# Designs tried in a protein design chat: VHH binders against Actin patches distal protein 1 (APD1). Part 2

Target 1, 316 residues: Actin patches distal protein 1 (APD1), of Saccharomyces cerevisiae (p38281)
Amino acid sequence: MAFLNIFKQKRGDEASQLSAKGREEISQSIKICKSDDAANEHSCSGDCKTEIEEGEQAFAKLKIEHETPLLNSSKTPKIHFVVPTSQIDWQHDACLEDPKSVQYKISQWCDKNSAKFSNVGTGKTLNCAVSSLPKDIMDIDVMRGTKNNVLILPYFIWLNDLRSDDVEATLDGLVPDLLDENISREKLLETRPNVAVARERAFVFICSHTTRDKRCGITAPYLKKVFDSKLQEHGLYRDNSDYRAEGVKIAFVNHVGGHKFAANVQIYLRNPNTLIWLGRVTPTIVPSIVEHLIVPEEPTLPFPEKVRCIKKYQSW

## First folded at step 6 (VHH; framework vhh_8cml_1)

Design s19 (from i7 with Y102R)
Fold by ESMFold2-Fast, scan of step 6:
Structure s19 (fold): chain B 316 residues (1-316), chain A 126 residues (1-126)
Amino acid sequence: as target 1 above (316 residues)
Amino acid sequence: EVQLVESGGGLVQPGGSLRLSCAASGFTFSSYAMGWFRQAPGQEREFVALISWSGDSTDYSDSAKGRFTISRDNAKNTVYLQMNSLKPEDTGVYFCAADLERYWGDYFNPAEYDYWGQGTQVTVSS
């Protein structure tokens, strides 16, 4: 109870950090909720309530930075490559630990080609991340890290059976077509048997990189529990063995910068195709995020003061 | 212990050149993007130049484009800033900064950097 009073006070201070220009900028990508609508969605019972209470107790012990305005403290990706590792924590620079790995070769390709694509497509950056998404433990090359299936966002496609030695040639061919606004998904897939649609309605990535910052490692599991419970209420939760379309996958990702703004949550919506990147996410606000942003066909944004960056991409 | 140590600052006349160096220790230098920032008296710290972890990508402030060149030597754990055609407006303390390579953060924002040097003074005056 005491922590809710502290939360309300801090939230009021944070809301005042978002300028009128900032609200207008966010409104170009998504409709903002009325603050009373967001508050009304805090109703939670059973396991969900217990998970929120446990999480808030854990968060109260952490020193989180609340003074700095969040908007534009991160960049929207042009392409975000997400590599499954089945791990929830990684070494300090997870993508660069093994030069023979798929994620190392993708990271190298992104660095080499950033200038080439600077004025093409929507977004600013080419990024590679590792995630807790499941890898095929029965494939020896996948277990070694030299082969993987790679999720490509915001395009909601899987690049399957990508070998580390083939990364440069494959991405040199794929990425220009991917960033070409005149090439449809159907046309892109016609000539690429290793590219498949990702049928999830959304991906939610929570930074859990404990080796980089303990706050990320402590906060991420508590947020995931609340997300999981709330998504289960709507029939949208999918575990690692559940391949049904139109669900939501929650996964952990490596360090994304701004660990002082824990917890960091990246939400990719397929339709309308949008990235919402939030900082200072707490267990208490997760139900409102699910109810207003993830579940509706026409998403609305609660807590715009928590947006680090937002981008509405071209639908295809 | 993480350390960034800048050197090569000094007094030069307008139109002159300086080469700044930043020696890094205590972290995996080859995994970090490296930036240069400057701060003039009474002003905020501003972005000057960035180089990616591999050296394959660079970015410059509008005032630095065409005059300054950032480079790095990963074998020596050192980043450099070659400054040509210096102007009085370039006067300030120049800081070296390290940011974990991914470019998720706004690298124009000093708050996004993990590690900072103490700075080296550059004065451009007749």
Scores: ipSAE 0.332, ipTM 0.663, lowest interface PAE 3.0, mean pLDDT 85

Design s2 (from i7 with D99E)
Fold by ESMFold2-Fast, scan of step 6:
Structure s2 (fold): chain B 316 residues (1-316), chain A 126 residues (1-126)
Amino acid sequence: as target 1 above (316 residues)
Amino acid sequence: EVQLVESGGGLVQPGGSLRLSCAASGFTFSSYAMGWFRQAPGQEREFVALISWSGDSTDYSDSAKGRFTISRDNAKNTVYLQMNSLKPEDTGVYFCAAELEYYWGDYFNPAEYDYWGQGTQVTVSS
């Protein structure tokens, strides 16, 4: 395997970019794998092995920035709204394409209200993204973009049947209660029949926004193939029609910044409730990510040098 | 063709005021956050101020807080920087820049911005 030798060299170089202080910061949120465990090649046979080889060939043709340390090159949100579009690519401004859409109204609400919920530092803590998660193509208002079901992370809930005209009133009521640690999940949902639990154990979002940057568009499909194959080995893969609980959904998301660090992958684990955002993700490391981070009840982090940001949220 | 054109720079006395304008064309201005950066002689480009795509959120460098005000007019595709109580250390070339707003990165970092103007000179001296 030619790419294994290239991977070993690059892995050593990248590992040297993570300082002892940075490693300690990551350890506050998640246990890091021992180097031996992370370096172990997890078996990948048949189609999975071919998918890794094809992906590595595609990645080798891309100019990806490898010199900058990744830790703290992005920010963790307090709330991440994920809007289904059934699309794998979007126009340049994605969420802001249509002022009448649910995602536009959520983005506008987030912009207006981020300062009210930000306690420290610079930037915003309320984020809206569009995704390849499926929308109901049989509902005319959903097809027009004026109604949708919205995934709210890290809370692992669905806000169902949200209309664009109702976004402000709905979020004004819901978000303060979500951020109030004195309000239990059961109490929050008691008077809200349109709010339902998201039953997945994890969501994996890969930036695929080709219109924004070709590196995202080229890398994302190759990573998804390897994630899908590896999750199928563990019985955790769920396609768009599979509603079984405790599985993992892989979806594409719009631009998340830092496209020079492709591929960008955001992993939300439900228990313990954690966001792990990785840059420079390659097909070769996906099996290790699945085996150590996603599958175990007690996750451990391989390749901490690839972390852009990480946060362990309160259990909810 | 994407263009950002700064204007309103000039020579002012310490304690004076200037209003900078940046006219944008060739992209969907109303979808972008707009920032102002400055570069003093012999120094690197540094953040001054940011306004979100909607205009509802602003942020300022510590040196700009209380003295500078950023604003925008989406109907005119223009962003403004009102600079009051100018000091000699405010001297530099002022650039406007555009970033598609998703707030995932560090907007103090010039490398995060998609589009840049050519800059306008501000000189604070007698």
Scores: ipSAE 0.508, ipTM 0.776, lowest interface PAE 2.0, mean pLDDT 85

Design s20 (from i7 with Y102T)
Fold by ESMFold2-Fast, scan of step 6:
Order: sequence, then C-alpha cells, then structure tokens
Structure s20 (fold): chain B 316 residues (1-316), chain A 126 residues (1-126)
Amino acid sequence: as target 1 above (316 residues)
Amino acid sequence: EVQLVESGGGLVQPGGSLRLSCAASGFTFSSYAMGWFRQAPGQEREFVALISWSGDSTDYSDSAKGRFTISRDNAKNTVYLQMNSLKPEDTGVYFCAADLETYWGDYFNPAEYDYWGQGTQVTVSS
C-alpha cells in the first residue's frame, strides 16, 4: 500500500526529531515500545481498513507542519475540567461564549486561581474544555448551560449537578483536597454526595474545533471512526447510551493549541494514571495506539516522536 | 474586521521608561488573553509578557520580570505594557497578540496566537 510506505518514511524522519534526552524524559512516565513492536502494523480489515484509506486520502490534502520537534510543545495540567455539550464544534470562544454557563464560571475560577497552583515555567496548570460528551437534554437548566456534570481529570471523577452560581464555592472546597496527597479518594467521596467515580478505563479526546482551525474539523471525524472500529474489536467501545464500566470513551474537544500539528489527541489512562498528548496523529497509526497504549494492562507507548507532553500522575 | 494597533514606541536612553498600548477591535476582547512579543533585528519573535482574559493572572519572560508590568482595561479594549529600566537588549519591534485563553496551549509559542498587531518600534540607545 502506498500510504504504508509514506507512513514508514515519515515516521523515520519524525523519529530523528526525538533526542535521546527526550526519549529518556518520556521513559520516566511510560515504557516506550521496542522499535520492532512499534514498526509492526496491526491488522485492520473490513470497515476499519476502508476508514483508514479514506482518512489518509483526506489527510494527504492538508498542510501539516512536520519539521518541528513536538516534545514539550504543550504542558500537562494539574487539573483538566471537561464539560459535556453534546456538540462536535463550538463558537470561536467556546468556554467563554456565555458568561452564565458552567464552563465560563469554571474558566473564570481557573484564571483567578492559576497562580496558587503554578510553578515557574510550568505554564497553565488548571484548564477547562468543552466536549462532545452528552449532556442531559431533558433538564432545562442543563440546556441553558447553567447546570452540568463536569468530568475532572486526571482524577477520573464526575462533579454532578454543578450550577454556574455554585462553581466558585464548590471548587474552592474541592480543588485543594484533590491536590492534597494526604487525602484519600474514600475520604474525599464520603463527604461529597455529588462526586462520583468515572468508570471508564480511558478517555480519548480529539480536537474537532473547526471554527478555530479547519484541519481539526477535517481530521477529527476520520480519527474517531478508526478509534471506534478498533475499540469495537476489543469490546471496549461505548456509545452515548452504554454505561458499562471499564470501556473507552472517544469524544471531540475544543481547540487544544498547536493546530499546525493536527491531529491532536489527548489520551487519559486511569491505571496507571497517565496523560499522553499526541500530535500529528493519522488514521494509519490509530490501530497501534489502541493495541499498545489503550488495550494492555501495562501500557506501552508507540511513536514517542509524536508526544507533545506526557505525565504520570499520582495514583488515587 | 479584527484589528490590533500598537502605540507608544520610540527612542529612549538606557534606564528610561516607555508605556506601550494595544487597542483591540473586531473580536470579544474580554474573552482573550493578551500577550506582548518582541523581535530584535535578525532574531525570531520572542515572548515578553501575558495577561489573562480577566486580568487576574500574568506571566513574564525572565528578561522582563521586575522591570515590565502588563495590564489591561476590558472596558476600553486595551492592553498595556509598562517598561522600566530599559536596556539596549530591549531594542526591537513589539507586537501585541491575542489568544483565546480557555484553551490549552503553549503561550510562549507565537504560532498559538489567533491575532497579531503590526508592531511598534522600541529603540534603546544613547
């Protein structure tokens, strides 16, 4: 296949961008696949093969920046708030579109409190994003945006029924306890009836914010199709009505910066608790990502040259 | 139509002060983080200072810390950079830039910014 030869050549060029020091840095958070294992493409047949071929055709027409080394082109957060919207694209200012919304109030709280939790050179440590995760369309306050359930990563918890007017008081109490290594999960949850465990083994967020960059909007649906097909092969796929534990949710997320490195994919693994943020993700490499990083009990990282940032968090 | 217009540049002696202004129009200014970058002759564009969309958070390059202060007036759609104790090394074109702060990103990277001004020249010389 023509795309396989192009993939192998481009991967060789990109691998040369990752220094030995950078490889060592990544190894502190996750075991890197042996080159032989990562070079072996996993079989993809039927719909999955067709989806890869269609996606690669779409990607070939896009101008993507391939020369800049990716490692440390973004920073890992201490906390990432993810707000369900049921949308796959948002207005240009996404979280700040509506001052009465939960996501606006969370963004305001993050801005006000960023300095309390930042180290010099760390950059932005508290972040709020909107996602295509489903919201309760039967609740009028949820539909108005003044109430929502908020996913809090990397803690894998849901803060349920959060009202926009309650955001400041709620986060002022919750966030210091989340960041305190001496407070157990059991203790935190026993005192907070609106906090529940997120039961997924992983979340995969693909940037699809078309109004910020068309490459995100074009690439995200093709990547999601391949992720969905590979996860279905492993029994890990969960649609919006499937609440079974230990599955994987694929969702679209608003702009994550570095749009020139499309596609951008953020992978949160529950165990071990790790964020892997990848750039230049193409349909061809998705099967390897699923097989090596998401499916195994002990994850290993294929394509370390595509890492923008990585962090292994404290187990909770 | 999006517009960022810098002003306040000029020639100043070492140890002097300048206050740069950037007037914004055509977008929701109060939703954007505002940054200042500079570019010296023969060099790439480098980060100087950032102020968050609300004004509650700021960050500075190591060379700017203690000498420069960034501020904003959301009612006037304007961001400011007060520069004190200027050095010859501060000479360059100073650019105002806008980034939608709610998103993840490396705000030290000029490629992450949505909108840019045309720049104002600052020359520090005897």
Scores: ipSAE 0.361, ipTM 0.697, lowest interface PAE 2.9, mean pLDDT 84

Design s22 (from i7 with Y103F)
Fold by ESMFold2-Fast, scan of step 6:
Structure s22 (fold): chain B 316 residues (1-316), chain A 126 residues (1-126)
Amino acid sequence: as target 1 above (316 residues)
Amino acid sequence: EVQLVESGGGLVQPGGSLRLSCAASGFTFSSYAMGWFRQAPGQEREFVALISWSGDSTDYSDSAKGRFTISRDNAKNTVYLQMNSLKPEDTGVYFCAADLEYFWGDYFNPAEYDYWGQGTQVTVSS
């Protein structure tokens, strides 16, 4: 019985494990950690250990899909617009809630122009998301949603003071230049005083859209606590009032699909310019993600079987 | 509760036309991309057509291009598939499906869709 039970467990684990071809595909974008190296990175502060234990208890109550292979269950965007809302949850349709908002106008522009950019480079998606990143609540137009600063990834730039009525004209001018590999960042910014470099070394987005799926809302805060504690150990944590360069911002993001694979985490590294999108992220693996993927100057990936999609972008 | 109800299927001669309708309720229809899929006997469910939430973008399978047109009426919470020049190979159960985050996933994959109808039978035979 013991032998049969071990055999069945290994068979089940193998069914959800990354194939050799999938491992090879991931290796084209990032070096993969050896399993032993990833497993041995378990030291953290007392608070971090408690947060992992509390998070694992919360996760154990949730029904997460563990059988489907994750690789290529999502697609990497050519451009990801991230709109600050200072909120950690949104209405069911998030970006489309208010037709006068900056995020609605960006979403509409992305929809209208997706086919136009399908033949430019690789990738086929122009995506808009809302986030818990801070907005200027003291600005009345920002409060009304008709003006905002928009983070543009993977380019690590801010498009500042964007008004909803100006979205079409602004993006019609900016996006072709962003997708032109012959136009440098300094050349792009030369005539655009409202475009500024985002100085973070990484952004980590955790899906927290409770209104859309309870698993996302339950898992995201526990994951964020462990990320925050681990980043604080390395001096890389930045709260909403901390503008120091070369840190890491952890923020919540609206639903990105695949809620059955909770928790969903999108990690953008500035150098090398890479998106690593993970599913089935648990509190226990967060320390290894921070230690191997986020902190080092030469990132390595500790749990390749959890990759939903990955892309190493051109240097920007 | 969420419901997608397909109608307009039936028996038609080769070269004929059918217009399928899918009436949606229980969700914010205007925020979702809408797709049509079909399943022939003994085959897997395959992508036919997609229309974006705004109606500004459409995509079609190679077999549907030039013959089928997807459209939507957000005021009526309805998506349509106009099928012209029908062939016996078009026979199958036609399903409508809704996808909120279609830009993030592979919208050719049925597993990416949030909501599904029960389907309507289309038979093309002489």
Scores: ipSAE 0.515, ipTM 0.797, lowest interface PAE 2.1, mean pLDDT 84

Design s23 (from i7 with Y103L)
Fold by ESMFold2-Fast, scan of step 6:
Structure s23 (fold): chain B 316 residues (1-316), chain A 126 residues (1-126)
Amino acid sequence: as target 1 above (316 residues)
Amino acid sequence: EVQLVESGGGLVQPGGSLRLSCAASGFTFSSYAMGWFRQAPGQEREFVALISWSGDSTDYSDSAKGRFTISRDNAKNTVYLQMNSLKPEDTGVYFCAADLEYLWGDYFNPAEYDYWGQGTQVTVSS
């Protein structure tokens, strides 16, 4: 197993980049797996093993930066708006391509209001991304980009039927209430019929923005195949037409920085409410991520050396 | 073809002022945050100032706060750095840089920026 030997060697080198202080920082948000547990082979069907082997072959052809420590190479948002597009690739500027779009108006609102909601010393913390999550193709305003349903993380809510012209008024009212620790989820939803609970146990976002970086376009589909196969084994896989609660949605997202650390994967867990943002994710480690981090009711983190940033949010 | 072209550098006495300009072409300027970095001889590039794509948000290094002002004109595809009360320690090559996803990364880190100019020399000498 040549690829496993290469993986073990690279993992050893990367693990040496994670300081004891960094490991302690991560431990404040999530329990770290023992190395033996994380490295154990998790059984999958022959198809799953073939998908890993094909993905590793594709990854081996790519130049990925392996020398820089990853921890704190990205920032955790207070709020992450995720806009469905049904696309797996976008124009270079993604959210800002069309000034009339919902994602443009959200991005503009985030820029204007970031300073109002940043903690001392934390900088800007309101982010908008586009995703491959499905949009309503039967709605002409949705198809034109001027209306959409917007996923709001880490709160696991959908802001439905949001029109681009209403973004400022809607977010001016909603966001202060979301960030107010004295306002319960129940109270927040009482007067907002356009806000609904997102019932997934997790969202997994893989950067696939080919127009920005071809490595993302090449790596993301291989990772998704392995995630899909492992989630199917656990009964947690949900396709775009499956609305059952307590499943996991894997989606592609636009450029989120740090493409030299491909593949970039953002994992949002609903309980405990946590963002784990990983770099240098390969097909070989996906089974371990699913088995240790996503499937258990008490998640544990394999490969802490691959964490770019991590945050355990207040339970909601 | 992406280009960032800095201008306005030169030799100034301590306490003097300079206005740097950076003219952008080949990308959608109004979608990018724009930053200024500087590099003294034998040092790495350090952050000076940032302005968001809309112009509604700015950030400054501690050394620049109260003395420097960053601004932009999206109609002219130009970002500016007004530098007042210049000190010998401000001497260096000043670089203009563009970052589309500035909110996701550490925008104090030069490695996070998408596009760079060639720089303009600022010398503050008595």
Scores: ipSAE 0.488, ipTM 0.770, lowest interface PAE 2.2, mean pLDDT 86

Design s25 (from i7 with Y103M)
Fold by ESMFold2-Fast, scan of step 6:
Structure s25 (fold): chain B 316 residues (1-316), chain A 126 residues (1-126)
Amino acid sequence: as target 1 above (316 residues)
Amino acid sequence: EVQLVESGGGLVQPGGSLRLSCAASGFTFSSYAMGWFRQAPGQEREFVALISWSGDSTDYSDSAKGRFTISRDNAKNTVYLQMNSLKPEDTGVYFCAADLEYMWGDYFNPAEYDYWGQGTQVTVSS
C-alpha cells in the first residue's frame, strides 16, 4: 500500500499553492501549526487505523481537482442556519425542494435580506443548509417539514419549535438583535423562551450530498468514521441522544459548492468563535485536525493549504 | 436536456437600448440564481449582473449599475437584461448562466456556475 507516499507527494504540491500573503491572511484568524508536525501521520489504534486505510482506498478511485489554490474559493457567512432532517442525502435542490418547509422559508428570508448584510465585493452572507442532525420524528409537523429546531451559527444557539409560517416574523425580530453589538446573549434569551444555547465546543459539517455530486457521498462517510473514532479517544464524541456540554457533533450537510475539491468540511469552534472551511480533506489528515484544531483550548491550524475560507467571529 | 438560449442581441448606436432574454429548460429554473456575463474580443468572461432564485436580490458590476436592470419570470423560465445608455465598451458576447449555490461561492467567478448558454452578440458602434 503506497497511500502515505502518495499523500506526502500531494501534500508537498498543495503546500506550494499557499502564498505568503495567504498564510498571513489565515494567521489573522488562527495560529498555524509547524508544518512538519502537522504533515506526519498521527498514530491511531484499533478501528481508527483500519478506517483510514479503507477510506484512502475509496479516495484513490476518485478524480479530485488538486491544481487550483483553495484560499478564497468560498466565502464566510455572517449567519449560517442549519436545519435538521435526519437524512444524509437530499434531492438536488436541497433547501428549495418543498416551498412549505422551514428550510425553504429560511432560504427565502436569507435571499430577501442578503443585501442588508453584504459588504461591497464579498457577495451574499446569509446561508441556509440542511443536515443529518436529528429531527423529532414523533412530531407530525416536524415530519411534514413545517416545524423544526434550527441551529444558528456562529452564535451557537438553537431556535426551537420554529414553524415555516412564522419564519419571516421570527427572523425579522431575532437577526437584528443577533447582529447588535450592544445586546448580550443573556439579554437576547431573556424574552425568547424558544432560543437555547448550543453547548457543544464544536460542530463539524461534512458535505455528503450524493444526489448533487457522488464524490461528496463517497468521501463523507469515511471521514465521519475517522472523526468519530478520534473524538471517542478524547471523550468528546456525542451521539444523537447525548446532550452533555463541551462535546463535538459531526453531521452531514448538503452541497456547499466546490464539489471538485471534495471532501469539503466546515468546522465551527465555539471558543474562540471561528469557522475553518477546508477542501481536499482526506482520512489521513483527520487525526491531525482533531488533535491540533478541535481538542486544544488554544486551537492551531494544520494544513493551511487546505483552507477554502476562515473567519474569527466576535465572542459574545 | 439542460438548455439556456439567449436572444435580443444586435447592433445599436451609443446611447441606445437593448433587451436580452434567456429562455431556460431542463432544470428547476425557480431554484437557481441567474447571471449575465459578457466577453469582449481577446478578454475573459466578466460578470455583468445576477438575480437570485426568488428575484428578491440583485447584484451588478460597477459598469452596469444605473444603466442595466436584471429581471426574471419564473412562470416563463426566462431571465432578462434591460440595457440602457449603451457605450462602445459594452460590446461583446453576452452569456446567460445558472448557479444553484450562489450564496456559498464567488458568483463573480464564471467557474462557479452550473449551466451556460451559447451567447448573443451585442455591438455598440456609431
Scores: ipSAE 0.563, ipTM 0.817, lowest interface PAE 2.0, mean pLDDT 86

Design s28 (from i7 with G105N)
Fold by ESMFold2-Fast, scan of step 6:
Structure s28 (fold): chain B 316 residues (1-316), chain A 126 residues (1-126)
Amino acid sequence: as target 1 above (316 residues)
Amino acid sequence: EVQLVESGGGLVQPGGSLRLSCAASGFTFSSYAMGWFRQAPGQEREFVALISWSGDSTDYSDSAKGRFTISRDNAKNTVYLQMNSLKPEDTGVYFCAADLEYYWNDYFNPAEYDYWGQGTQVTVSS
């Protein structure tokens, strides 16, 4: 296969971009796979093979930047707020489009409080993103954007029924407790009836913000098809109506920077609590990511040269 | 249609002051972080200062700290750089730049910015 030969050559060239120090840095958070294991295609069957071939044809038409080393091209979040919109694309401003929205108020709170939390907790940034996760279309305030349920990562909790006018008071109380290593999950939830556990074993976010960059819009659907098919093979796929615990949800997110490194994929694992943020993700490597990183109880990382940032958080 | 237009550059003696302005149009200015970069002949663009989209967060290069102040007026779609105690080493072309997702990005890296002005020359000499 021409694609396989090109893939192996490109993989070898990209692997040379990751320094020994970079490999050691990654190894502090996760074990790295052997390169031969990572490239193994034996786990791909049926529809998965067709979806990879279709995706690779679409990717071949795109100009993706392959020369720059990826490690530390993005920052690890202390807290990543993910706001459901049921949309797969957003306006250029995404979170900042509507000043009355929950996501605007969260973004404003994150900006105002960035310096206050700079030396507290694990990670560097307080970030808000919008996602294709489902919102309650039966609630008028949710449809208007002034009320929502907000996913808080890497803590794997839902902050339910959050109103835009209540964002500052709510986050002023909640966030210091989240970042306090001496406060248990049980104690945090004990006095907060609007906070619930997110029972997924992992969230996978693919940047699909077409309005910001066409490569994101073109690549994201092809990657999602391969992720969905591979997760279905393992019984881990969950659609929007499936509430079974210990599954994996794939969702689209707004632009997360570094669009020249498409596709961008953020993987949050609940146990061990880890963010793996990958650039230059192609359909061909998705089965390896699922098999080595998502499915095993002890995750291992394929293609460490594709890591933009990685962080192991306190188990919670 | 997106434009960033710098002004306020010029020739100034060491120890002098200049106020640079950058007028933005064609995008939602209040949603973008704004940065100032400078470039001396034969050198790469280097970070000078950043202000977040709301104005609540700022950051400065080590050479700019204590001497330069970045500010913005979202009602006027303008970002400013007040430069005090200017030194010959501050000579260069000064660019303003816009970054929508600056919290995700290494904002010291010029490649992360979405929009750029054409620059304004600052010369510090006697």
Scores: ipSAE 0.507, ipTM 0.789, lowest interface PAE 2.0, mean pLDDT 87

Design s29 (from i7 with G105A)
Fold by ESMFold2-Fast, scan of step 6:
Structure s29 (fold): chain B 316 residues (1-316), chain A 126 residues (1-126)
Amino acid sequence: as target 1 above (316 residues)
Amino acid sequence: EVQLVESGGGLVQPGGSLRLSCAASGFTFSSYAMGWFRQAPGQEREFVALISWSGDSTDYSDSAKGRFTISRDNAKNTVYLQMNSLKPEDTGVYFCAADLEYYWADYFNPAEYDYWGQGTQVTVSS
């Protein structure tokens, strides 16, 4: 109960940081939960309560910045490339560690082409990240980093068997078609046998980049345990061997900026196609996030005061 | 040991030019975006220019556009700021800074940068 009482007090303090204008801005992308609905605790089965208590104890020892309003402290990408590494931590430079790797070549392509796809004043539009999603360790080129399957969000597609030497030619062809509102998913895939639909209903990425910031490494595993437990209750949990459609994948990602707002969680929903990026996520609020945002067919947003950025993308 | 060392500052008359250099050591320079910030007397530190890790992308403050050019030499671990058509309003201490994750953060905000130099003074006066 102690954590629930502390949570209610901290939530009240943080809610005061979200202006009426900010709340209205968020409402343009997603329906916000009524405060009473979001404040109601959702019980977990098995170890979930213990996982929340252990996580809150770990979080209490960390210096997390609570004073700055979160809304617009980050930017939504037009395209987010997510590269599987099977790792939960990376070298400080993450995507740029190995110039021969797929993620290096994608990062280089994004940098070279960022201005081409930017609208006036939008700045950063093309992002590459590495993740703990599984890579095929039995493929020697994948093991070497020169070949991989790349998740492309918010489009919920996999670009399979991408070789680092082929990145420029492949993305020069694919990306203009992805950004063309007149080209349907079906039409895009007709001539691209190496592009497949990602069948998940959602991806949840938690920053775990310990080498970059210790707070990310400490917080991420505790959040993942609570997410996993709640998703298992709903039959939506998928481990690395489970390829069933309409589930949720929880993965760790490299540093995404704003580590002072730990924990950072990026939630991609396939339908409606939406990125919800949250800061200051604690174990106590994870059940509400799962129950209100991830599980329902019509998602609603609890704790809008924790939104760093949000974007409802074009239906794909 | 991470170090950023600025040089090339000095006194110049209005309409003149200066080239600032920032020598980097102790980190993988070629993986970082590099920025220039300035701090005028009695004011907060403000963004001037940014160059991406590869050098293929640049961004400038409105006051710097058309007058300043940022460039980098990854083989020499050095970033440069060529300043032309200098004005008295350009007077200040110029800092170089390094940011690995500039893609996600507001790179106009000095708080988002990983590493900072100690600065070099630029004075534009007749």
Scores: ipSAE 0.519, ipTM 0.776, lowest interface PAE 2.0, mean pLDDT 86

